# Designs tried in a protein design chat: VHH binders against a6qnr0. Part 28

Target 1, 346 residues: a6qnr0
Amino acid sequence: MRLVHLDLKGAPPKVCYLSEIFPLFRALGANGILIEYEDMFPYEGHLRLLRAKHAYSPSEIKEILHLATLNELEVIPLVQTFGHMEFVLKHEALAHLREVARFPNTLNPHKEESLALVTAMIDQVMELHPGARWFHVGCDEVYYLGEGETSRQWLQQEPNSKAKLCLSHMEAVASHMRARYPTTTPLMWDDMLRDIPEDQLSGSRVPQLVEPVLWDYGADLDLHGKALLVEKYRKSGFSWLWAASAFKGATGVNQSLTPIEHHLRNHLQWLQVAGSVPADTLRGIILTGWQRYDHFSVLCELLPVGIPSLAVCLQALLHGDFAENVKARVENFLGISSLEEMSFRR
Key: E = the ipSAE of ESMFold2; O = the ipSAE of OpenDDE; V2 = 0.75 times the mean of E and O plus 0.25 times the DockQ between their complexes.

## First folded at step 6 (VHH; framework vhh_7ubx_2)

Design s62
Fold by ESMFold2-Fast, scan of step 6:
Structure s62 (fold): chain B 346 residues (1-346), chain A 120 residues (1-120)
Amino acid sequence: as target 1 above (346 residues)
Amino acid sequence: QVQLVESGGGLVQPGGSLRLSCAASGFTFSSYAMTWVRQAPGKGPEWIATIYSGGSTMYADSTKGRFTISRDNAKNTLYLQMTSLKPEDTALYYCARGYYRGSYWPFDYRGPGTQVTVSS
């Protein structure tokens, strides 16, 4: 699969704009979308406090899903359940669920209320996404994990470890999904799994419950390291893996590359990784389009600005390279004479 | 005006040590995570270490146990203590405002860098 990631933090596209852009996604070679709602989802009841003032309504969500169906785009919703919980944990009423009191980014996995909170969020999102085959539960960048007082005390007892703590929360969230939604497979970002030894991963139930998404948005990937990581996951018992690249919001530190050149190179590198692993390993690739680095950060790019990059990257994936004939197709799709007009150096 | 200026680089022999500094100005330093990144000749950027506003730290596997990131909020200064330096540590080292997401490089500001060369 080729999924376009829609990051809705703080600046969601209007539904009328999505009605124009979904046909373009399909024409460019996408066959699904990953929707990261954050506070733009119309949470209700005891979760109403999580909803932003200008969040989509339930009827707007249904309209978006209808538009996706009309354009043959599979929809995968994403709800953060561990890290990147700022939009949840910033609220005073929920601050007691923080792993570390002064940081609103990581959920305390020791509290029963933490699991109740994130599963309630999942359940409300699933109510508007009936029949979803995959559901992304986040779990990336849980960087303060183990630093709260309860975690530090827990970690002093053998055989407890940060890996065990991490895997136990992931297992609890994924088990809820599998039990309540047996036709839906949980996805999660892989970064918290990368440093966990194979024996600890295979000793957990996590490989039987989730499909990990390996992400890297750099222009130069460690191809050999990626292949070794994939092999570790396969040996740990994971059945399927996903890759994730970026088409916008991936600002490289190498100023010699334009943004489009950076993103194109990232996708060409992922094609090389895909070619180096067994055929039945990767289910698809997610082209991420970040709007904010985190909940409190300023907007980096709006979706319309990223469309030329998306076109280049999707077509490169579809055709297996970005030769002159593929470049000509992209220029024709965008109604421009040269892609160089769309690139900026900063 | 946000400014980040690195210093402390130079030529050092294998097994040696260096301490890099990054002077920050134009923003509330204590409110931001800070990161060290390096770029070796002919290679892409590599994340080295991040220190969050509260003092928590994360390290790349290649430097864990050899490098120590720290900060002095009173002086608006970020540090990287490097020990047991290897030839493969040769790179331009620069500091950046923000934390590495492994994903994309979400740094809104970075310094011009300080060169570290490890050779005999």
Scores: ipSAE 0.000, ipTM 0.142, lowest interface PAE 17.7, mean pLDDT 84

Design s63
Fold by ESMFold2-Fast, scan of step 6:
Parts: sequence; structure tokens; C-alpha cells
Structure s63 (fold): chain B 346 residues (1-346), chain A 120 residues (1-120)
Amino acid sequence: as target 1 above (346 residues)
Amino acid sequence: QVQLVESGGGLVQPGGSLRLSCAASGFTFSSYAMTWVRQAPGKGPEWIATIYSGGSTMYADSTKGRFTISRDNAKNTLYLQMTSLKPEDTALYYCARGYYRGSGYWFDYRGPGTQVTVSS
């Protein structure tokens, strides 16, 4: 699969804009979308405090899903359940669920109320996404995990470890999903799993419950290192894995490549990784489009800036390379005479 | 226990370049996002760039296309490569453990800073 990631935090695009870009995604070769709602989801009841003032309504969510269906785009919702919980834990009523009182980013995994909170969030999102085959539960960049008072005391007891703490929460969240939604498979970002030894991973139930998403946005991937990491996950018991690349976002200033060339090379490198691992290993690739944190605006950055990069990257994935004929196809599709006019190597 | 020590600052002409370093100790460096923040004379702190534990990077609008954040986990060192420096880049540059997301900065430790002065 080829999924386009929509990062909706702070500034959701209007439904009418999505009605224009979903057909474009389909035309470029996408067959799904990963939607990260954050505070733009219309949470209700005891979770009403989590929704932003300008969040989508339930009817708008239904319209977005209808538009996705019309364009043959599989929808995978994403709800952060461990790290990146600022929009949840910034609220005074929920501050007692923080791992570290000073920082609202990480959920305290020792409290039963923490699991009740994130599973309630999942349940409300699932109610508006009937028939979702996959659901992403986040779990990336769980900073300060182990630094709260309860965790520090817990970690002093043998045989407890940060890995066990991390895996226990992941297992609890994923087990809820599998039990309540047996036709839905949880996805997780893989960064918190990368340094956990194979024996500890296989000793948990996590490999039987989730499909990890391996992310790397570099222009030059460590192909051998990726193959070894994939092998570790497979030996740990994971049945399927996903890759994640980037079609927009930060690139290095002292790169020899333009931003579009950087993202194109990232995708070509992931194609090499895919070709180097056994068949039936990678389910798909997620093309991430993270919003920049210094842009708290009312406009979505999936405007013209991201579209040329997305077109190049999706077409390279669809055709397995970016030879002259594929380049010509993209140029024709975008209505331009040459990709050089869109910031190819200057 | 946690210590962050910046170096590499100095006086530079407009259009010049500098490479800042931050030596980290007292924690598992590879497990944390690391951030560069600057404070100009008489102004509040401004976020510049973050590099996450997985290698992803994010930049402030004021420095995009001119600054590059990177890390060496084996050496417990964070870097900021600065190019095309302007007088308005004059500030004390701090290394911080943590990141920027949502409504603010999520970092718990910062270094004493290294002074960057851009003038003729």
C-alpha cells in the first residue's frame, strides 16, 4: 500500500479542500491515507475537553470518509496513546496522568486511569471509522518514560526495565483494540522498539498484536542496518511491517540535494530496502507529511509546496524507479515543462 | 547529573558560517530529542531546531534553509551548522534536552549557552 499521511494538529483543512486533493492522491498512485487528528477530532462526553474550538464535526468526519471511499482510499486513523500526548495532558483535569508532572508529553503507564483514557479515545474514533482494517496507536518518542516518581521506584526492582515498562503499556493498548475490534490491526511507530533485544520482544505479546512502522526520512539509508532490523522484528514474531518515508518536512541545509531530490532519494532507498527483504514482509509505505511546529496557522501546508514532492515520490514508488519516462509523466501531470522549475538541483 | 555544554560560538562576519556543538552527559543521549534555542539581547527565547531520537528534524521559519541540526549518538554530541549568518542571528545559543510540539517547549535541561555575534 501507498498511504499519504495527513497531520491535522492545530489547523484542519476544510472538507472542500480535501474534496480536491483526494482525487489528486488517487491519480498520483496513493491507495490510502493515514489521518492524525489530534485535537481536530470531535471528541464528546467526558472527552469533550480534548477537542479544539475549530475541530471537525462528526458530520464532517463522515464526509471525509465518504470522499475517501469515492476515491478508493483506505482510511487508517491515528490516535497517540503514549507519547506526543500534549493536547490531552495539558489540561489541568488530566495533569495527574503525566509521567513527569512538569511535562505533558508522556502518559503515566502505571495508572489504570491512563489506559481508560486512551482506550476511550480509541473507542470514540473507532465509532466514526466503522470497518477500519488498521488503526495507528502512535507510541513514538515516549520521552521521559521512566523518569516519574512511580516509574523510578518501579525500575529499582529487579527484573523491571524501561523496555518492560514500555512494552507493558503497548501490550495493554493493543490488547484492548484486538479484543474489542477483532478485524482491526493496530500499527505503531517502531522507534521505541528498535533498541529492545529480540528475546525481550518475543517474550512480550506485542509482536502478535501490532504491525510496526519503520520510519526513516534520510536521503541515504543504511540498507544493511535496515535489513538487520527487519530480520530482528521478524524473528521476534511480527507478521507484517510497514515503512514510513517523508514527502515534505525538514531537510538539511548543507545537503547536496534540493528538498524534492532529498525526498525522492528517500523513497528510492526504501524501494531498495523493500527489494532486499523477503516477500510478504512489508505491507506498505506511509509517506509522511509532518506540519512544521513554528507554523500555527489556519491553513494546511498540503498546498502547492507539498504537491510536487508528493507527485514525484508516489510515482517513483508506483513505477519502481524514477527514470526519464516517469519524470516526463510527472511533469505532464503537474502541467510543467520541467521539474527543474520546481526546485530540482540548482 | 544531567549536563549539557555548548561550544563553537564566536564573532563572525555577515554571510559567514559557524558550527556549534553540545556535549551531553548524565543520561542516555540516544533516547532523547535534542533542541537548539537562542536568546537575542533583550528578547525572549526562540526555538531554532529539534532533532528527534529517531533522526527526524524540525526547523523554525527564521532559520530554514540556513541551519542544519545533527547528532552523533556514539559521541553524545549535538551539532548546529549555521550558514549565511545575519546580524539578527546574534544571540546566546542553548542546547536543550527535549523538543517543541503543540503549545510550547517540552525540555527539562539546558546548557549555559555559547555566544554568537554577527557583525561587520
Scores: ipSAE 0.000, ipTM 0.155, lowest interface PAE 20.3, mean pLDDT 84

Design s64 (at its last look DockQ between E and O 0.01; V2 from the best seeds 0.00; counts 0 for: pae E 19.2 > 2, placed apart)
Fold by ESMFold2, look of step 9:
Structure s64 (fold): chain B 346 residues (1-346), chain A 122 residues (1-122)
Amino acid sequence: as target 1 above (346 residues)
Amino acid sequence: QVQLVESGGGLVQPGGSLRLSCAASGFTFSSYAMTWVRQAPGKGPEWIATIYSGGSTMYADSTKGRFTISRDNAKNTLYLQMTSLKPEDTALYYCARGYYRGSGYSWPFDYRGPGTQVTVSS
């Protein structure tokens, strides 16, 4: 599978624009989208406070999903349930659920109300996504985990550790999803799992409950290191893994590469990783398009600015490389005369 | 319409060699990566090798050093040179357009040919 990540944080695209680009995604080789809602989902009831003023309406969400179906794009929704919860925890009514009182980024995993909150969020999103085969529950960059008052006390008791705390919350969220939505598989970002020893991963229930998404957005990947990480996850009991690249955002300040050159190299590197791991290892790749890294960050480039990079990256994945004839196809798709000014500036 | 037609299979003794060909038509051959896959009797598909449009190659561990993938873009033809053949290489060999890595019994959405039989027997 090749999925395009639609990051809705901060600036949701108009539905009419999506009607124009979904056919383009499919034509370029995508067969799915990962929709990261944040506060652009039309939460209702006791969750209404989570909803941004310019969030999509329920009717607009249904239209977006219909457009995805018409273009044979499978939809995976993403709802954060651990880290990156500033849009939730910034509210005074919910601030008691913070891991650390002064920082609104991380949900307190010890409170029964915390799990109730995120499962209620998942349930509202699933109401509009009833046949979803996968549901991404986030769990990335869980900053300050273990530093809250309750966590400090809990960690003083054997055999408790920060890894156990992390895995326990992941297990709780995934278990509730499996019980309520037995045909839906939770996905999780893998960064909080990377440094957990194999024996601790194996000793938890997480490998039987979720499929991890291995992300790295660099122009140069440690190919051997990625293969070792894949081996660790498989030995830990994870049946399927996903890769995640970046077509937009997530670049450094490398003076020798344009953003498009950076992203193309990232995808070619992931293609090499995929060729170096056993068959039946990677379910697919998610091409991420970060619009905003967290709730308080400034915006990255908007989606239309990233379309040339997306086209390059999808076509490279589809054809297995990026040569002059593939470059010409991308130029034709985009209605431009040269990719050189976007991919290969001197 | 896209067509891929394999040829060059047959019966060969262990240690022998064969050269398989795949004739392509109905698409711009030079713009696509091309792949060889084999399927032994009663087994799922097994990826053998891929050659990218720029000429770079990748090989499965099972055939490294014995098999060589190549292409002739002027003739729209993909090749697989097989040497040091073993009975375990007995399979239906087919070419496919694009990047392909079989997953159990799954097959990519891209096109493939009907295959050519290779039998390695003493």
Scores: ipSAE 0.000, ipTM 0.139, lowest interface PAE 19.2, mean pLDDT 84
Fold by OpenDDE, look of step 9:
Parts: C-alpha cells; structure tokens; sequence
Structure s64 (fold): chain B 346 residues (1-346), chain A 122 residues (1-122)
C-alpha cells in the first residue's frame, strides 16, 4: 500500500482541488490517503470548539470520501490522541487536561476525562468514516510526558516508568477502538516506542492492538538500524508494521520549496529497508506531506508545491528506482520538460 | 455500577425557573465531565451544557444565557439552573457522563439517567 498523507493543518485544500488531484494520486501509484484532520473536522456538540472557523462540513467530508472511493483511494483518518494536542488543549475549557499546564502539546494520561475526550473525538470521526479498515491515532512526539505534576509523583513509585505510562494510555485508546470498532485497526506513530525495551513492549497489550508506523524522513537512513528496529517490533508482538516517508514538509519549519532530491533519497532508502526485511512485515508506506510542524507553527511548502516531489517519490516506489525512464514518466505526468527545473537544493 | 438519577423536573409557566439535580454514584464523579441533554418528543437528543472536571463550562446556543450548569463534587451532584423557560424547552432532561460522541449514536453519551420531565406551559 502507498498512502498519501494530507495534513490539513493551516492550509487545507479545497474539495474542488482534491477532486483534481486524487486522479493524479491514483495515476502516480497511490492507493490510499491518510487524512490528518486536526481542527478541520466538523466536531459536534461541545467539541465544536475544536473546529477551525473554516472546518469542513459533514457534506464536504462525505464528498471527499466519495472522491477518494471514485479514485480507488482508501481513506485512513488520523486523530491525535496523545501528542500534538495543541488544537485541543489550547482551549481554556480543556487546558486542565494538559500534562504540563504551560504546554498544550501533551495530554494528561492520568485523567479519566482525557481518555473520554479523545475517544469521543475518535467516535465522531468514525461516524463519518464507516467501514474504515484503519484509523491512525497519532501518539507521536509526546514531548512532555512524565513532566506533569501528577506524572512526576506517579513516576516516583515503583515499578512505574515513563514507558509504562506511555503504553498505558496507548493501550487505553487502542482498546477503546478495538472494542467499539472491531473491524478497524489502530495505527500509531512509532517514535515513542523506539526506546522502549522489547520485554516492556511485549509485556503490554499494545502489540496486539495496533500497527506501528515507523517514520523517518531523512535522506541518510540507517538501513541496518531500521532493520533491527523492524525486528524488535516483530519480536515484541506486532504482526504488521508500516513505514512512513516524506514528500514535503520535512526539511524546514518554514520551507517554501521542496527539495525533491532529498525526498527521493528518503524513499529509495525505505525501499532498501523493505528489501532487507521479510516481505510480510511492512504492510505499506505512508508518504507524509506535512503542512506545518505543529498547530502553532508557520506553514511549510503548500501541497501544490509538493506535487512534483510526490510524483517522483511515488514513481520511485513503484519502479524500485529512479532511472531515466522513470524520470521521463514523471515529467510526462507533470507536463514539464525538465524535472531539474523544479528541484530545490539547500 | 455507574448510576445517574435526575430530579427537579415539573410543570412551570413560561418565563419561570427550574433547578434540576443529578445524583451520581458508582464512579469518581469529580474526574469526569458531566453533561445535560434533553430530548423532546419526536426529536433526537440535544446537548445543552457540559461542565468539565476542571470546572469550565460550555453551553449550546439554544440555552446559553438562560441555563447554568454547575457541580458539587463533594455531593456527587450535577445541577442545571434554568431561567426564562420557554415552551420549546419542554423535554425530558437527562444527566449524562462524558462527552458527546456524535449524532450517529442512538444515545450519544456513555451513561445517562432515566431523565426528569420538564414541561413549560401556560
């Protein structure tokens, strides 16, 4: 599977634009979309406070999903449930659910209300995504975990640990989904899992509940290290893993142009990783296209700017390399005479 | 087990006031957001107000300025002070635990009481 990540933070694309670009996604080799909604989802009830002023309407969401279906793109919704909670925790009404009072990034895992909040968010999103086979619950970059007052006190007690705390919340969220939506598998970014020992991972229920997404956007991947990490997760009990590369929004907080060569190298290296692990290990790859680093950050390059990079990356994945013939195909898809003219080098 | 029991409903004249109570048991009341919801005949559940565990409140536009949600954690009790009542406020009022889960649910909350009837009529 090859999924294109749509990060709706800050500069969400219009539905009409999506109608134009989805066929291109499919033609380039994508067969899915990861949609990170953040404040662009039309949350209802008191959760309406989470919505941006220009959030999609329910009808727009339905239209987007319909367009995806027409173009044979499977949709995976993403809702942050632990880190990157700024769009939620910035609100005064919900500030009491912060791990650290001054930082809206991290949800307090000790509060029953925290779990209730994120599960309600998940439920509302699932309402508009019936039959979703996967649901991404985020859980990346939980920066301040363990630093809150309650966490500090809790961590002083044996046998408590930050890893245990992290896994507990992840398990709670995933368990909710498995119980409520038995045909939907939770996905989760892997960064918070990377340093957790194998025995602690296997001792938790998380490996039986979720499929981790191994993300790395660098152009110099440690191939051997990645293979070892894959093996670790397999040994820990994860049945399927995902990879996540980047085609945009990963080379500078305020990047205006996309360094295509960087992203191409990233994808080619992920292909090497895939080739070095068992074939039945990686279920697919998510080509991330971040619009901004967090809710309060400035914008990275816009989606239209990143399309050439996406084309290069998708075609490289399909063909296993980026030889001259593949380059020519991309140029044809994009209607350009030379890809070099669109390349950005730092 | 989680239990919620509403009280205080009744018949009131337009422009009148009424105070509802909800007695909670079977869980740590202070740790949860609590919500008032109402359902009129032939209509779905309507969110009215929520009070978070931190004490902040949120109101539906239809009741904002007229209704006040509050809680007494020591008594495990949720309150809804209603003022300037209108005939359109006639409904069965429910106390609910947690957050609104969406309109696709038969009941969009985890737990609720049996409800207390509020009738506004001249």
Amino acid sequence: as target 1 above (346 residues)
Amino acid sequence: QVQLVESGGGLVQPGGSLRLSCAASGFTFSSYAMTWVRQAPGKGPEWIATIYSGGSTMYADSTKGRFTISRDNAKNTLYLQMTSLKPEDTALYYCARGYYRGSGYSWPFDYRGPGTQVTVSS
Scores: ipSAE 0.624, ipTM 0.855, lowest interface PAE 0.8, mean pLDDT 94
Fold by ESMFold2-Fast, scan of step 6:
Structure s64 (fold): chain B 346 residues (1-346), chain A 122 residues (1-122)
Amino acid sequence: as target 1 above (346 residues)
Amino acid sequence: QVQLVESGGGLVQPGGSLRLSCAASGFTFSSYAMTWVRQAPGKGPEWIATIYSGGSTMYADSTKGRFTISRDNAKNTLYLQMTSLKPEDTALYYCARGYYRGSGYSWPFDYRGPGTQVTVSS
């Protein structure tokens, strides 16, 4: 699969804009979308405090899903359940669930209330996504894990370790999903798994429950290192893996390549990784589009600055390269005479 | 023979600034992503920032907006400009070859330097 990631934090696109852009995604070769709602999801009841002022309504979510269906785009929702929980843990009512009191980014995995909170979030999102085949539970960049008082005390007991703590929370979240939604497979970002030894991974139930998403946004990938990592995950018991690249928002202020050149090279490198692993290893690639105050939230009639990069990257993946013929096809789809005439502004 | 040598660490008061350098030799520096990682006493390693061979950068959330990673390929040198330093930034800072967004479990890099100590205290 080729999924386009929609990062909706802060300034989500209007539904009318998505009605224009979903047909373009399909035309460019996408066959799914990964929707990272954060506070744009219309949480209700005891979770109503999590929704932003301009969050989508339930009817708008249903309209988005209808538009995806019309354009043959598989929808995978994403809910952070461990790291990147600032939109949840910034609230005073939920601050007691922080791993470290002064940092609102990481959920304390020792409290029963923590699991109750994130599973309630998953359940509300799933209620509006009936029949979702995959659901992404986040779990990336779980910084300060093990540094809270409860974790420090727990880590003093044998055979406890940070890896065991991390895997136990992941297992609890994924087990909830599998038990309540047996036709939905949880996904998670792989960075917290990369350094866990094969024997510890295979000793947990995590490999039987989730499909990890290997992410790397560089223009130059360590191809050999990626192959070894894929092999470790397969030996640990993971059945399927995903890759994740970036088409926008993953470049810094100090760069030598244009953003489009950087992202294109990233995708060509992932094609090389895919070619070096067994054919039935990767389900697909997620083209991430991290929000960085660009024009993604502009009026629905305007193209955001990331679209030329997305077009280049999707077509390179679809055709296996970016030769002159593929470049001409992208220029035709965008209605331009040359890609070099398109500007990219952060 | 790959060598990475960090410098620029020291004692600084909260709110202060430091600039770390890493001198690289024994490989084609411009062809590799380079990373800064820190490790506080008794803690696992924490990824800070990565700069790719093409110059694009990635930062850990704990340092984003306060730290700036940069490189000078002509001098085979990696830099980390640190501002608004906090006591919790106290750690041994390592220069490493390669890309990684961080882990609390092990070193994901094939080469790292011996580290330079940064202590943020009164």
Scores: ipSAE 0.000, ipTM 0.210, lowest interface PAE 12.7, mean pLDDT 83
ESMFold2 (binder alone), look of step 9: mean pLDDT 80; pTM 0.810

Design s65
Fold by ESMFold2-Fast, scan of step 6:
Structure s65 (fold): chain B 346 residues (1-346), chain A 122 residues (1-122)
Amino acid sequence: as target 1 above (346 residues)
Amino acid sequence: QVQLVESGGGLVQPGGSLRLSCAASGFTFSSYAMTWVRQAPGKGPEWIATIYSGGSTMYADSTKGRFTISRDNAKNTLYLQMTSLKPEDTALYYCARGYYRGSGSYWPFDYRGPGTQVTVSS
């Protein structure tokens, strides 16, 4: 599969705009979308505090799903359940669930209320996504894990470890999904799994519950290292894996490449990785479109400015290269005479 | 306990070179992207370069071709090789765990070092 990732942080697209771009995604070769809602999801009841002022309504979510169906785009929703929990844990009522009191990004995995919170979030999102075959539970960049008082005390007991703590929470979340939604497979970002030894991974239930998404947004990938990591995951018991690239970035580019050239090279490198692993290994690739918003920059990049890069990257994936005929097809889709103008923009 | 300690800063003449190091401890270094950030006198912080866990690198336009970020996972050390230094490169340089990611995070770096001063002057 070829999924376009929609990061709805900051400036979520209006539904009428999505009605215009979903047909374009399909025409360019996408066959699914990964929707990362954050506070744009219309949480209700005891979770009403999580929704932003301009969050989508339930009827708008249903309209988005209808538009995806009309354009043959598989929808995979994403809910962060461990790291990147700032939109949840910033609230005073939920601050007691932080792993470290000072930092709102990581959920304390030792509290029963933590699991109750994230499973309630999953359940409300699933209620509006009936029939979702995959659901992404996040679990990337779980900073500060092990640094809270409860975790530090727990880690002093043999045979406890940070890896065991990490895997136990992942297993709890994924087990909830498998039990309650037996036709839905959980996905998670792979970075927290990369350094866990094969024997410890296979000793957990996580490989039987989830499909990991291996992400790398660089222009030059360590192809051999990626192949070894894939082999480790397969030997650990994971049945299917996903790749994740980027069609737009939140940071700068390689010194010798324009932004479009950087992202194109990233995708061509992932094609080389895909070619170097067994055929029944990678289920698909997720083209991530992260929205830039941080303390070092007020620059905001919206999906519309990434469309030329997305078109180049999707067509390269679809055709296995970016030769002159593929370039001509992209120019035709975008209604432009030359991509050179786009690649010279600074 | 997570700790980042920078070293290698100093006074250097325009056109000169310096190699900065960042010693990391208290976490699985190889699992994280690592970043160099600088802050010039009277200005806000400026992102310089990121190296991802897989070895891929990203550079700010102001330093492309002059600076090289690298890592030694066996030694838990991050490096920044700086060449063709200019007076405008004068700043406090600090390493940080993580990278800029448009994911809605409140802070892109959960840890950063105290920094090492680089002064480019005759």
Scores: ipSAE 0.000, ipTM 0.189, lowest interface PAE 17.1, mean pLDDT 84

Design s66
Fold by ESMFold2-Fast, scan of step 6:
Structure s66 (fold): chain B 346 residues (1-346), chain A 122 residues (1-122)
Amino acid sequence: as target 1 above (346 residues)
Amino acid sequence: QVQLVESGGGLVQPGGSLRLSCAASGFTFSSYAMTWVRQAPGKGPEWIATIYSGGSTMYADSTKGRFTISRDNAKNTLYLQMTSLKPEDTALYYCARGYYRGSGYWGPFDYRGPGTQVTVSS
């Protein structure tokens, strides 16, 4: 599969705008979308405090899902359940669930209330996404894990370890999903799994519960290292893996490549990784579109500034390369004379 | 002051059933999650089941469908109903105050009992 990631942090696209771009995604070769709602999801009841003032309504969510169906786009919702929890843990009422009191980004995995909170969030999102085949539970960049007072005390006891703490929360969240939604498979970003030894991964239930998403947004990938990481995950018991690239943002400090060139190169490198691993290993690739603010913009429009890059990257994936004829096709799709005209930022 | 005392273990035939009890004292039992853990000879501890203060339950895959954890808050007692017992279920079973999160997580288990031996053989 080829999924476009929609990061809704900040100013979410209006439904009428999504009705214009979903047909374009399909035409360019996408067959799914990963929707990262954050506070734009219409949480209710005891979770109402998580909802932003201008969050989507339930009827708007249903309309978005209808538009995706009409354009043959598989929808995978994403709810952060461990790291990147600032929109949740910034609230005074929930600050006691922080791993480290001064940092609102990581959930304390030792508290029964922490699991109750994130599973309630999952349940409300699933209520509006009936029939979802996959659900992404986040779990990336769990900064400061193990550094809270409770964790420091817990880690002093055998056989406890930071890896076990991390895997225990992942297992609890994924087990909830598998038990309550048996036709839905949890996904999670792989960075917290990368350094966990094979024997610890295979000793946990995580490989039977989750499909990891291997992300790397660089213009040059460590192809050998990626192959070894894939092999470790397969040997640990993971059945399927996903890749994740970027079509906007994440260009780093590379001054030699335009943003479009950087993202195109990233996708061509992932094609080489895909070609080097066994068949039936990678389920698909997620083209991430992390939100960036232009210094001259009051509101960030999640996709208009990234559309040329998205078109280039999707077409490169679809055709296996970005030869002159594919480039001409993209230029024609976008109604432009040259892709270089769109690469004004570095 | 906090005490957890298990009972109900013994020798049982494969396919048989056994009911374990854990009598708790010295704390407000109804306010705590409670867990069953077992340890087979020469092996590390294995989590079996947790029951939360609100009554929700969680089970290890190895015992799901065969074991049922329950509690009686009026009697300050935790139970484990075991059915379809296998030789692999042979272990020292102990109760602990606290909940299990999975993946070898141990804690917060601030108190545990001495255990009751379960032996499954013919």
Scores: ipSAE 0.000, ipTM 0.271, lowest interface PAE 13.3, mean pLDDT 84

Design s67
Fold by ESMFold2-Fast, scan of step 6:
Structure s67 (fold): chain B 346 residues (1-346), chain A 122 residues (1-122)
Amino acid sequence: as target 1 above (346 residues)
Amino acid sequence: QVQLVESGGGLVQPGGSLRLSCAASGFTFSSYAMTWVRQAPGKGPEWIATIYSGGSTMYADSTKGRFTISRDNAKNTLYLQMTSLKPEDTALYYCARGYYRGDSGYWPFDYRGPGTQVTVSS
């Protein structure tokens, strides 16, 4: 699969705009979308405080899903359940669930209320996504895990470890999904798993519950290192894996490459990785479109700017390279005489 | 225990150069993107540069062309070569594990070093 990631932090695109870009995604070669709602999801009841002022309504979510279906785009929702919880833990009412009191980014995994909170979030999102085959539970960049008072006391006891703490929360969240939504497979970003030895991973239930998403946004991937990492995950018991690249990202550029050249090389490198691992290993690739932190940002303005990069990257994935004829196709599709006019200059 | 220890900071005159190092231990260094971040007195943290596991790099506009990030996976060491230093570069420089995507406004890295002070003054 080729999924386009929509980071909805700060400002969601209007449904009328999505009605224009979903056909474009399909035409460029995408066959799914990963929607990272954050506070743009219309949470209700005791979770209503998580809803941003300009969040989608339930009817708007249903319209988005209908538009995806019309354009043959598989929808995978993403809800952060461990790290990147600032939109949740910034609220004074929920600050007691922080791993470290001064930082709202990481959920305290020792509290039963923490699991109750994130599973309630999952349940509300699933209610509006009936039939979702995959659901991404985040779990990336779980900063300061183990640094809270409860965790530090827990870690002093044998045989406890930070890896065990991390895996226990992941297992609890994934087990909830598998039990309540047996036709939905949880996905997780893989960074918190990279340093965990094979024997500890295989000793947990996590490999039977989730499909990890291996992310790397560099222009020059460590191909051998990626192959070894994939092998470790397979030996640990994971059945399927996903790759994640980026078609846009943080501010800044590679010293020797334009932004579009950087992202194109990232995708070509992931094609090399895909070719080097056993068949039936990778389900697909997620093209991430991370927004720079700026709560005044408007996502609908960012997507049009990112479209040239997305077109280049999706077409390279679809055709297996970026030869002159593919470049000409992208230039024609975008209505330009040269990609250099769209930040392809060196 | 995961540890990152920076070194190489000091006092330097405007237009000068410094090379920062970060010694990493307790994790598979070669498997992670590594980042330099700085924090000036009274300011929030500012992302400077990232180097990915494969060696490709990204730079903040404020330092592009003046700073070079590099790594030596055999030594588990990250480097930042700084040239054409300005008074505005005065800050505590941190080594951090991971890729910065700017999505929280808080310190987003799971591990960072204690920092090394760079002071650019006449």
Scores: ipSAE 0.012, ipTM 0.493, lowest interface PAE 8.8, mean pLDDT 84

